# VH-VL binders against q9ugt4r445to639: the designs that were tried, part 1

No score or structure here was measured in a lab: all are predicted.

Target 1, 195 residues: q9ugt4r445to639
Amino acid sequence: RLASAFGDPHFVTFDGTNFTFNGRGEYVLLEAALTDLRVQARAQPGTMSNGTETRGTGLTAVAVQEGNSDVVEVRLANRTGGLEVLLNQEVLSFTEQSWMDLKGMFLSVAAGDRVSIMLASGAGLEVSVQGPFLSVSVLLPEKFLTHTHGLLGTLNNDPTDDFTLHSGRVLPPGTSPQELFLFGANWTVHNASSL
Unless a header shows other numbers, all headers, positions and changes below count from the first letter of the chain; Kabat numbers aren't used for antibody chains.
F, E and O stand for the ipSAE by ESMFold2-Fast, ESMFold2 and OpenDDE, each averaged over both directions (binder to target, target to binder). V2 = 0.75 x the mean of E and O + 0.25 x the DockQ between their complexes.
Where letters were taken out, [cut] stands.

## First folded at step 2 (VH-VL; framework fv_murlentamab)

Design m01 (at its last look DockQ between E and O 0.11; V2 from the best seeds 0.00; counts 0 for: pae E 16.9 > 2, placed apart)
Fold by OpenDDE, look of step 15:
Structure m01 (fold): chain C 195 residues (1-195), chain A 122 residues (1-122), chain B 106 residues (1-106)
Amino acid sequence: as target 1 above (195 residues)
Amino acid sequence: QVRLVQSGAEVKKPGASVKVSCKASGYTFTSYAIHWVRQAPGQRLEWMGWINAGNGNTKYSQKFQGRVTITRDTSASTAYMELSSLRSEDTAVYYCAKDRYDFWSGYSFDYWGQGTLVTVSS
Amino acid sequence: DIQMTQSPSTLSASVGDRVTITCRASQSISYIAWYQQKPGKAPKLLTYDASSLESGVPSRFSGSGSGTEFTLTISSLQPDDFATYYCQQYNSYPYTFGGGTKVEIK
């Protein structure tokens, strides 16, 4: 099942719910206790090609870890274009090859603007540059059914519970933009949990 | 002030359907969900489902999935609950209730209709 | 489903008594409401979010608890308080109620 976040930023949950959240900070896109999968994203104002900062925010970095795997972070280079990949806080160089077999994951970089990450669980991520922001797609195998939470929702074929707070409270579908902002803010990553 | 007024008592045969109405007033109807809760004689309250009065989205208890349909007419500030394939066990007082929803405290019920007795008997 | 076990089922008390009603959830939850219901009437919201007092409800009512155990307390029972009380969780679907506690006069 596929979920995605793109633009300023627009979210499509695993169960197909659409919403926009323009928070600034680090947020939990996905957590799954099944494999201790964690996907986090950083949202910041973008920088246009002319140097102007956008009014809204977008994703500028994505970090992923599963269990005791390596930690991979993909971020916009200088917030102006291109991708930079970090492995356990160290910048990776792809001068010799465009792929890397890491602990618990496989990483590939294409054309400097797309990164694919395949996790041991079968989960996959694709991070690409689109304008001044990142686009993130997360693909989960069926075994993750009922085992996810975060901004990308609960994968359970029930769109009505996609706005679930970290407390477990389910918000109704069709919440106001103001409440959706608070929903997004509810999934702020705490410093201790930041990848 | 907030008020929910339900339709009158119903007597139905097994296999029939019943549709109960709930007219809301005293608040912005489309801003809150309406829940339906029933109570059989001497039994606990049982949540059936809700409807977002604004957009019409619904959520049903799995127990009633396929038999219950909750709708609303925004122009009339009225919610409806239709229960089909009635059986004797469906005999109960059916309540509509306004959701207390704000972002932090929603899904408790701050106002209730007076209840509608639905009796299912052959 | 989350089961809400309410106790006691019946409670006999006198005016002025401190009354405590307990609700236990089958799993850890955070969102509990308490209702008062009198015969032939719809339930009335007393507290929400475990411990928040609904507007207009007397301060002698209070909710408390966390995890799996929650309580409704009436600090000093009044004649108007003889009724049946229900807890409700709205932590997850389906929302479920306790079996009720009838507070009757001793």
Scores: ipSAE 0.021, ipTM 0.616, lowest interface PAE 5.3, mean pLDDT 91
Fold by ESMFold2, look of step 15:
Formats: C-alpha cells, structure tokens, sequence
Structure m01 (fold): chain C 195 residues (1-195), chain A 122 residues (1-122), chain B 106 residues (1-106)
C-alpha cells in the first residue's frame, strides 16, 4: 500500500486520504510497532531566487530506521539542487557505486536525484527532488495492516481514522483546517525520539 | 441535484442472501463514501458500514462482519450491499446514504436513498 | 460501542410550541448529528457537529450540548415538523443512533 508527501506538502495516506499540512519542524510520517519502523520528516520554508523564504513549507529531509537497522537520512543538498544521503549522520559518497547494502536495508541512488531504500520487512521508501522540496513515497506490504500511525495515517482500510492523534484519539473525517494543523503538530518529533 | 435511487422491495427466506443497489447521480460518485443503514419496523436506525466509492475500501459494523459485503461499480455510479445468511430479524428497510467525506466539515449523512424493504419470512 | 439514549420517546406539541429533545451518550463525544424522519421517508439531516445547521434547514432548528448530553431545539414548531427525530454519533465505530423521539400533534 502506498502513501506519499509532496509539494506544499500534500499528503496522500495509505488509505487514500488527501490533505495539506503547512508545518515547520520535524514530524512523524510513520511509526509501525510490528517491525519498529520509524519514518520522520523535516518541513521547512523554501528559499526563493531573491533569497527570501517561501510563504509555505515543504519537506527538506526524511529519515528512516527499522529495528536495529542503520539510520538513513535523505535531504536536499545545498547549492547542488540534488539529494544528500546520510548514514548514521555521516554523508555517504556514491562516486564509486550507486548502491549500498547496509545494516537492515538496501539503498540505491538513481539518475534524476532519486533515492530508493528497501527495508528488511519489505517496506520501501522513494525520495526525489520536486521543485524546492522533496517528494517522498512509502510502500508497505500487507503485513503492516492495522500497525501504522503518523501523518501518513492508519493502514486499516478505513480512511476515517487517518487523523489519529498520538494519544490514540481519532479526529473525524470532517476535520477543520485548524484541527488539521493541530493534528500535524501532534505528530511533532521531540528530541528524545529524533532520528 | 444529488439523488440516490435504490432497488425495489424484496422478499426472502431465512438462509438466503439479498443484494440491494444504490445508484447515485448529481455529484462526483468517486469522491464520497456510501453508507448503509437499516431500520427494522418500529426500531432505531442501525449503521451497517460504508464503502469509499473511489478506491473501494470498506468498513463494516462488527455486528454484521462476515455477513455483509459492500461493493461498487464506478462506471455505473452504483453501490451495492449484500447481506447473507438472512434471519427473520433482518426484516427492515435498508437505506444507502452519502456522507460528506470532507476533511473540512463534520461527517454526517447529507443525502439518503428512498429505502428498500427486505422481508425475511419462513 | 457508544450508546445513545434519547428522551423523551414521544412528545405531544402544538404549532408554535418550543420543543426540546435530549440525547445522552455513554461516553464523552464531540461529533453528533440530528435527523428528521417522516413515515415512509428516509431521514433528513438537520444539524451536525453538535451545533452546526445543515444548509437549507430552517433556523428554528438548533443543536447544542457537549460532553455526554446534547439537545435539539425547535424554537417555534411548524406543521411540517411533526416527525420522528434521531441523534447519531460519528465519534467512533460503530456509528450509533438514538432510539428516536416522535413529535406528535396535540
């Protein structure tokens, strides 16, 4: 099942719910206890050609870890307009090869500034550049059914509970823009849980 | 103008199945969910489940899990509810209803079909 | 399941009367709608999210309440308002309805 985040940023949850959340900071896109999968993203204003910030925000980095795997971060590279990949907070070089077999994951870098990450569970991420921001796609095997939380929603074939707060409380499908911003803020990454 | 038109009344014996149709018009069918609600004679309304007309995802009330199947045909703008292993207690009027399925307003059932009487008798 | 207990079950009233119908939830909720149903007809949405009025519904209808107790009020009953009224929660699955309040001609 596929979920994505792109643009300003626009989210499509695993169950097909669409929403926009224009937050600033670090957020939980996905947590799945089944495999101890954690995906976090950073949302920031973009930089315009005149050096000023955009009025909205978009994703500029994404990080992933599953169980005891390596921690991989993919972020926008300054001045190059491409992607930079960090392994356990150290920048990786792909000069000699375009792929790496890491602890608990397989990483590949493709033309067009695209990074693919395959995890031992069968979960996958694809990250690419889209304008001043990242585009992120997350693909989950069916075994994750009923085991996901975060901004990408609950994968349980029920789009009406995609706005589940960290406490487990569910906002209704008719959530207002103000409540949607609070939903996004509810999934803010705190220092102790940051990847 | 939004309209939901349901199939006609049915008479069934215990153990049989029934399939009720709900044809939608006047709005983009694939952008909303269709709910199914029944009402036994003199009784309250009872929610059975819904289908997202766009992607086909369903949710069922646990009371009906294993007996109810909700489907749709996007080319015909039509939802279907099939209830199997019928009992005399399943005698009721069955309604389809559109919800808003809008993240900016409360989820409520803003348009309803006319209802389909299903009678189960031995 | 969240149980919705509605009172009174029947209510006799005259045109012009103020009518109040109560719905109690078995736990605290925020998301509740009220429906009107006439014999042989499908329900019609009146209010949602406790106090929001559905478009095209006369302003004499209003919803209120919070926590576990909610009301539907008809400020000046009209001939078209003699019907049965149901509350419905959509806070959590399964969505559940109250038992109904029949508003009859006195």
Amino acid sequence: as target 1 above (195 residues)
Amino acid sequence: QVRLVQSGAEVKKPGASVKVSCKASGYTFTSYAIHWVRQAPGQRLEWMGWINAGNGNTKYSQKFQGRVTITRDTSASTAYMELSSLRSEDTAVYYCAKDRYDFWSGYSFDYWGQGTLVTVSS
Amino acid sequence: DIQMTQSPSTLSASVGDRVTITCRASQSISYIAWYQQKPGKAPKLLTYDASSLESGVPSRFSGSGSGTEFTLTISSLQPDDFATYYCQQYNSYPYTFGGGTKVEIK
Scores: ipSAE 0.000, ipTM 0.443, lowest interface PAE 16.9, mean pLDDT 80
Fold by ESMFold2-Fast, scan of step 2:
Structure m01 (fold): chain C 195 residues (1-195), chain A 122 residues (1-122), chain B 106 residues (1-106)
Amino acid sequence: as target 1 above (195 residues)
Amino acid sequence: QVRLVQSGAEVKKPGASVKVSCKASGYTFTSYAIHWVRQAPGQRLEWMGWINAGNGNTKYSQKFQGRVTITRDTSASTAYMELSSLRSEDTAVYYCAKDRYDFWSGYSFDYWGQGTLVTVSS
Amino acid sequence: DIQMTQSPSTLSASVGDRVTITCRASQSISYIAWYQQKPGKAPKLLTYDASSLESGVPSRFSGSGSGTEFTLTISSLQPDDFATYYCQQYNSYPYTFGGGTKVEIK
């Protein structure tokens, strides 16, 4: 089961709901108590070569941890326009090898600025560069059915509850752009829980 | 620190209009709705209406429709509530209150102004 | 309009008591908040979305309920808790408040 976030940024939930949320800050893409899986993303304006900000916003970093695994962050590098990968806040080098077997996850970097992460649960992330922003895809095995929350929705084969707030409140069908902005903002990461 | 500061008490004659102000600080004014709620002496709280501070859209309680006008000034971070054709039963403390969430959901009120007493007497 | 009925209108309690205030909606709702108001002061938000505790509110306050029956509980009443409490529905317009419950010293 696949969910994605890309562009300015557009979201496709695990149950296939499409929406846009032009946030500025750090947000919960996905959390699942089943395995204590947490996926967080940073959204901000892009930076042009002359140092000015773009008009739109998009994802510029994503971080993941499952249980007591290592914490991996993939971010857009401001110096090169490519990707940087951080392991527990330390920048990794891939000049000697294109993969790493870490605590609780397997990490690989491919040509074209793509990073793949496979977690012990079978959950996976793929992060790539799309223009001035990141494109993020999350793959969850079926055992996560009914165990997900966050911007990528509630995986339960029912798209009508995909806009579930952190409180458990569900926004109704036909949600306006203003309400979608609220949904996005509701999943803001506070400092204490930031990866 | 989030604060809502209202204008001072008013004494009006029946048939007059009153305009109460509510100056916001400590947050992004245009990101939240401002609600107006009144409380007559010994009575329950009564919701009057709200304004989206960003786009200026308003919604009023049917009881006050036609008599109430809510506006805002984004440069001053101030919301206003004007009530016309005042009657003695409009004597109440008028509160402005900030919506807890950004706009369209969760219209619980996380911060309130101190209240403005409006007395309507002849 | 959705009518909110609170009971009791007044209750007398001692410090350390467990206090429960009820609120009944005239139709099924999901979105309800509870406020505390002291004489001469503006209301203060305690809980929202039926059971979510507002930041900075002591954990002795809790909200519960669903459908038409909702409660605010104070697990161990403190001197600072003697006040009037109001429920409010924001499920549909116009938003409506309960009649209030005054918690007095026994």
Scores: ipSAE 0.000, ipTM 0.426, lowest interface PAE 19.9, mean pLDDT 81
ESMFold2 (binder alone), look of step 15: mean pLDDT 91; pTM 0.937

Design m03 (at its last look DockQ between E and O 0.06; V2 from the best seeds 0.00; counts 0 for: pae E 16.8 > 2, placed apart)
Fold by OpenDDE, look of step 15:
Structure m03 (fold): chain C 195 residues (1-195), chain A 121 residues (1-121), chain B 106 residues (1-106)
Amino acid sequence: as target 1 above (195 residues)
Amino acid sequence: QVRLVQSGAEVKKPGASVKVSCKASGYTFTSYAIHWVRQAPGQRLEWMGWINAGNGNTKYSQKFQGRVTITRDTSASTAYMELSSLRSEDTAVYYCARETYGDYWNAFDIWGQGTLVTVSS
Amino acid sequence: DIQMTQSPSTLSASVGDRVTITCRASQSISYIAWYQQKPGKAPKLLTYDASSLESGVPSRFSGSGSGTEFTLTISSLQPDDFATYYCQQYNSYPYTFGGGTKVEIK
């Protein structure tokens, strides 16, 4: 099942619900206790090619870890407008090859603007540059059904519970933009949990 | 001058495939999503799917899953919708539409002129 | 899927009339748009996010509602307003449209 976040930023949950959240900070896109999968994203104002800062925020970095795997972070590169990949907080160079076998994951970089991450569980991420922000897609196998939470929602084929807080409280469908902002804010990454 | 221009009318036989194009102009093509919506004669508008013009990611309606393929050529600022295994019921006007950009998800602010696809024996 | 039930299917009105079209969703939603379509033409966006007026659209058009019931109102019908109107939800996939309301001349 596919979920995504793109733009400023627009979210599509695993169960197909649309919403927008323009918070600034680091947020939990996905957590799954099944494999201890964690996907976090940083949202910041963007810089257009002409140097103008965007009014809204967008995703500028994505970090992923599963269990005791390596930590991979993909972020917008300064100046170049491309992607920068960090392995355990160190910048990777792809001058020798465009793919790497890592601990618990496989990393592939294409054309400097698209990164694919395949996790041991079968979960996958794709991060690409789209304008001044990142586009993030997360693909999960069926075994993750009922085992996910975060901004990308609960994967259970029920869109009515896609806005689930970390407390387990479910916000009803038709939630107002103001309440959706609070929903997004609810999934702020705590400093100790930041990848 | 923002507009979407679609390819011309098509006549197909059952079982064939049709590919409709939608050329964008007047805006940054890769910054928006293109949706495809069809309208059979006397029927309501029916959403088929969309593509993120930037990264090429797609979402399809389950009704058309397996038969519809939406693609884009960023160099040509053009989106495509291919529908296979055509049936008489697929006779309709097919529209491409741009999703608005803003702080929240938005509706379709720019539409192509429509492409009539007729499926008949 | 979210069903959008639009009513009435057809209404007759005169220039200057106040016209109200209703759209009911099968579940509570937030993202509703209204379109105007004339014969042989593509739909034209009128309002979005239930109550936001699209740029360039006359102020006589207004959207309102919340939860499961939404309305499009034309405060004073003009000759150019005779057309078919559609509601749409883009809250969840698949996106769905109402059955349409044809506004005819009385």
Scores: ipSAE 0.058, ipTM 0.687, lowest interface PAE 3.6, mean pLDDT 90
Fold by ESMFold2-Fast, scan of step 2:
Structure m03 (fold): chain C 195 residues (1-195), chain A 121 residues (1-121), chain B 106 residues (1-106)
Amino acid sequence: as target 1 above (195 residues)
Amino acid sequence: QVRLVQSGAEVKKPGASVKVSCKASGYTFTSYAIHWVRQAPGQRLEWMGWINAGNGNTKYSQKFQGRVTITRDTSASTAYMELSSLRSEDTAVYYCARETYGDYWNAFDIWGQGTLVTVSS
Amino acid sequence: DIQMTQSPSTLSASVGDRVTITCRASQSISYIAWYQQKPGKAPKLLTYDASSLESGVPSRFSGSGSGTEFTLTISSLQPDDFATYYCQQYNSYPYTFGGGTKVEIK
């Protein structure tokens, strides 16, 4: 099952629901208790050529951990247009090889502009640069059915509950953009839980 | 000036494949998605699929899954839609369209001029 | 798939008339756009997110509605407005379009 977040950012849930959420801060893209999988992303405003911030935001970093695995963060590098990968908050170098076998995950990097992460559960992430922001795709095998929550939705073949709040309350289909902002804000990462 | 310019009309035999191009200009190609929509003569618009121009990830309508392939070339700022195993009912005008960029938008703000594909024996 | 049903399929009107076109979704949605299409041309975006007017579109066009019932209104029809209009949901994949409403001169 594929879910993604890209651009300004546009979100596509695992059950195929589209929405836009221009947050500022760190948010839970995905939590799955089945394997203790956590995927978090940072959203920041864009910058115009004259230095002013845009109203729209986009993803600038994503971090992942499954169970007691290493913590990997992929973020926009300095204005070289590339990606930077951090392992437990330390920057990794891929000058000698394009892949690494880490605790609980496998990483591969293509020319510094695309990072693939495969977790022990079979869950996968692909991160690439899209304009001034990141594009993030999450791939979940079918065993995660009924075990997900976060901005990327509840994977259960029923899109009507994709806007499930942290409390378990569900926003109805046809939710307004104002209410979708509430949905997004509800999945803010709290200080103690940040990756 | 933001534009999408498509390749010219095609005439194909049943069973053949057709590949239509859509060249973007006037904006950062890799920051937007390109969708493909077709319209058979006298019929409604029908969504086929889309590609994230930045990372190349695609999503297709179930009706076209297995027959449609959408690709892009970032150096040329061009998206492509290839439809295989053509049938007479695939005769239609094929459009590319850009997904909007902004706070609350996923509508199609810019469209290509359309490419007529005729499938006849 | 979300089904989009437009009514009427054809509408006869005179210049200066107020025209209302309706679109009904088979499920509640928030994200709907309206397009204008003239013969031989690509569709042109008029409104998005149900009620937001696209830049450069005349203010006589407006969208409204929520849930399953949406409308496009042209407050004072002009000669340039005789065209076919389509609604489109982008709430979930696959994106789907209405059957179209042709606005003809009376």
Scores: ipSAE 0.000, ipTM 0.495, lowest interface PAE 14.1, mean pLDDT 82
Fold by ESMFold2, look of step 15:
Structure m03 (fold): chain C 195 residues (1-195), chain A 121 residues (1-121), chain B 106 residues (1-106)
Amino acid sequence: as target 1 above (195 residues)
Amino acid sequence: QVRLVQSGAEVKKPGASVKVSCKASGYTFTSYAIHWVRQAPGQRLEWMGWINAGNGNTKYSQKFQGRVTITRDTSASTAYMELSSLRSEDTAVYYCARETYGDYWNAFDIWGQGTLVTVSS
Amino acid sequence: DIQMTQSPSTLSASVGDRVTITCRASQSISYIAWYQQKPGKAPKLLTYDASSLESGVPSRFSGSGSGTEFTLTISSLQPDDFATYYCQQYNSYPYTFGGGTKVEIK
């Protein structure tokens, strides 16, 4: 099952719900207790080619860890263009080879502008550049059914509960734009849980 | 009723600092950004910066970088703007404003009543 | 910085008139709002994203335009509409406002 976040940022949940959350900061895209999978993203203004910041925000970094795996961050590479990948806070080099077998995950880089991550659970991430921001896709095997929460929603083939707050409270379908921002901001990452 | 209520007018000397408060009510404070905008007498509005009330992140206009500090207290649902090293040209009405949220980059849907800050020798 | 230029600076009109106010940006933008401000009061949002009408704003107000040229139109001016109007870009930092257009009774 596929969910994505891209642009400013637009989200498509695992169950197909579309929304936009123009937040600034770090947010939980996905948590799944089944495998202790955690995916977090940073949203901030982008930089135009002339050095001016974009008015809105988009994703500029994404980080993932599953269980006690290595922590991988993929972010926009201001100096070199494209994407850079960090392993446990250290920048990785792909000059020798375009892939790495890491603790709990397999990492592959294509054409300098796409990064693929396969986790031991079978979950996968694909990260690419989209304008001044990232595009992130998350693919989950069916075993994650009913086991997800965060900005990418609850995977249960029922889009009506995709707006589940951290507390477990569910916002109804037809939620106002203001309440959608409430949902997005509710999934803010704090220091203790940051990857 | 969604409201932003600001602290009262201030008279300051050049070189002093001022701290204006902006108390939110009628909505979940931590779910929105608060912007600060000023308007000198007879002049256009001028954007100063914002704070994400949820995570505390800020952005400042380059013009005010180094002189403005925007903070918030989530338990009091209140944002603050402090402007230091005041000059006579800082005499203005200072507004706080809530950023709208939705599918696009945001305008300001709710404004505080404004706080007049007068800087005179 | 993106400069916003409004015209006219002052507009005299009668109740019932169609009023059009123009705002020009120094570069192409997509994110622009219009505000109404009465003396001694905070601005009030009318339209955003060029053409979206804010909730509770009368339908006689409309925004339009693209690129560098944008308009606010009041289709049939009412007594409550005599005020100063500002455009604002929120396409990039710093956010900037136009110089204002005062709509006053003829």
Scores: ipSAE 0.000, ipTM 0.449, lowest interface PAE 16.8, mean pLDDT 81
ESMFold2 (binder alone), look of step 15: mean pLDDT 92; pTM 0.945

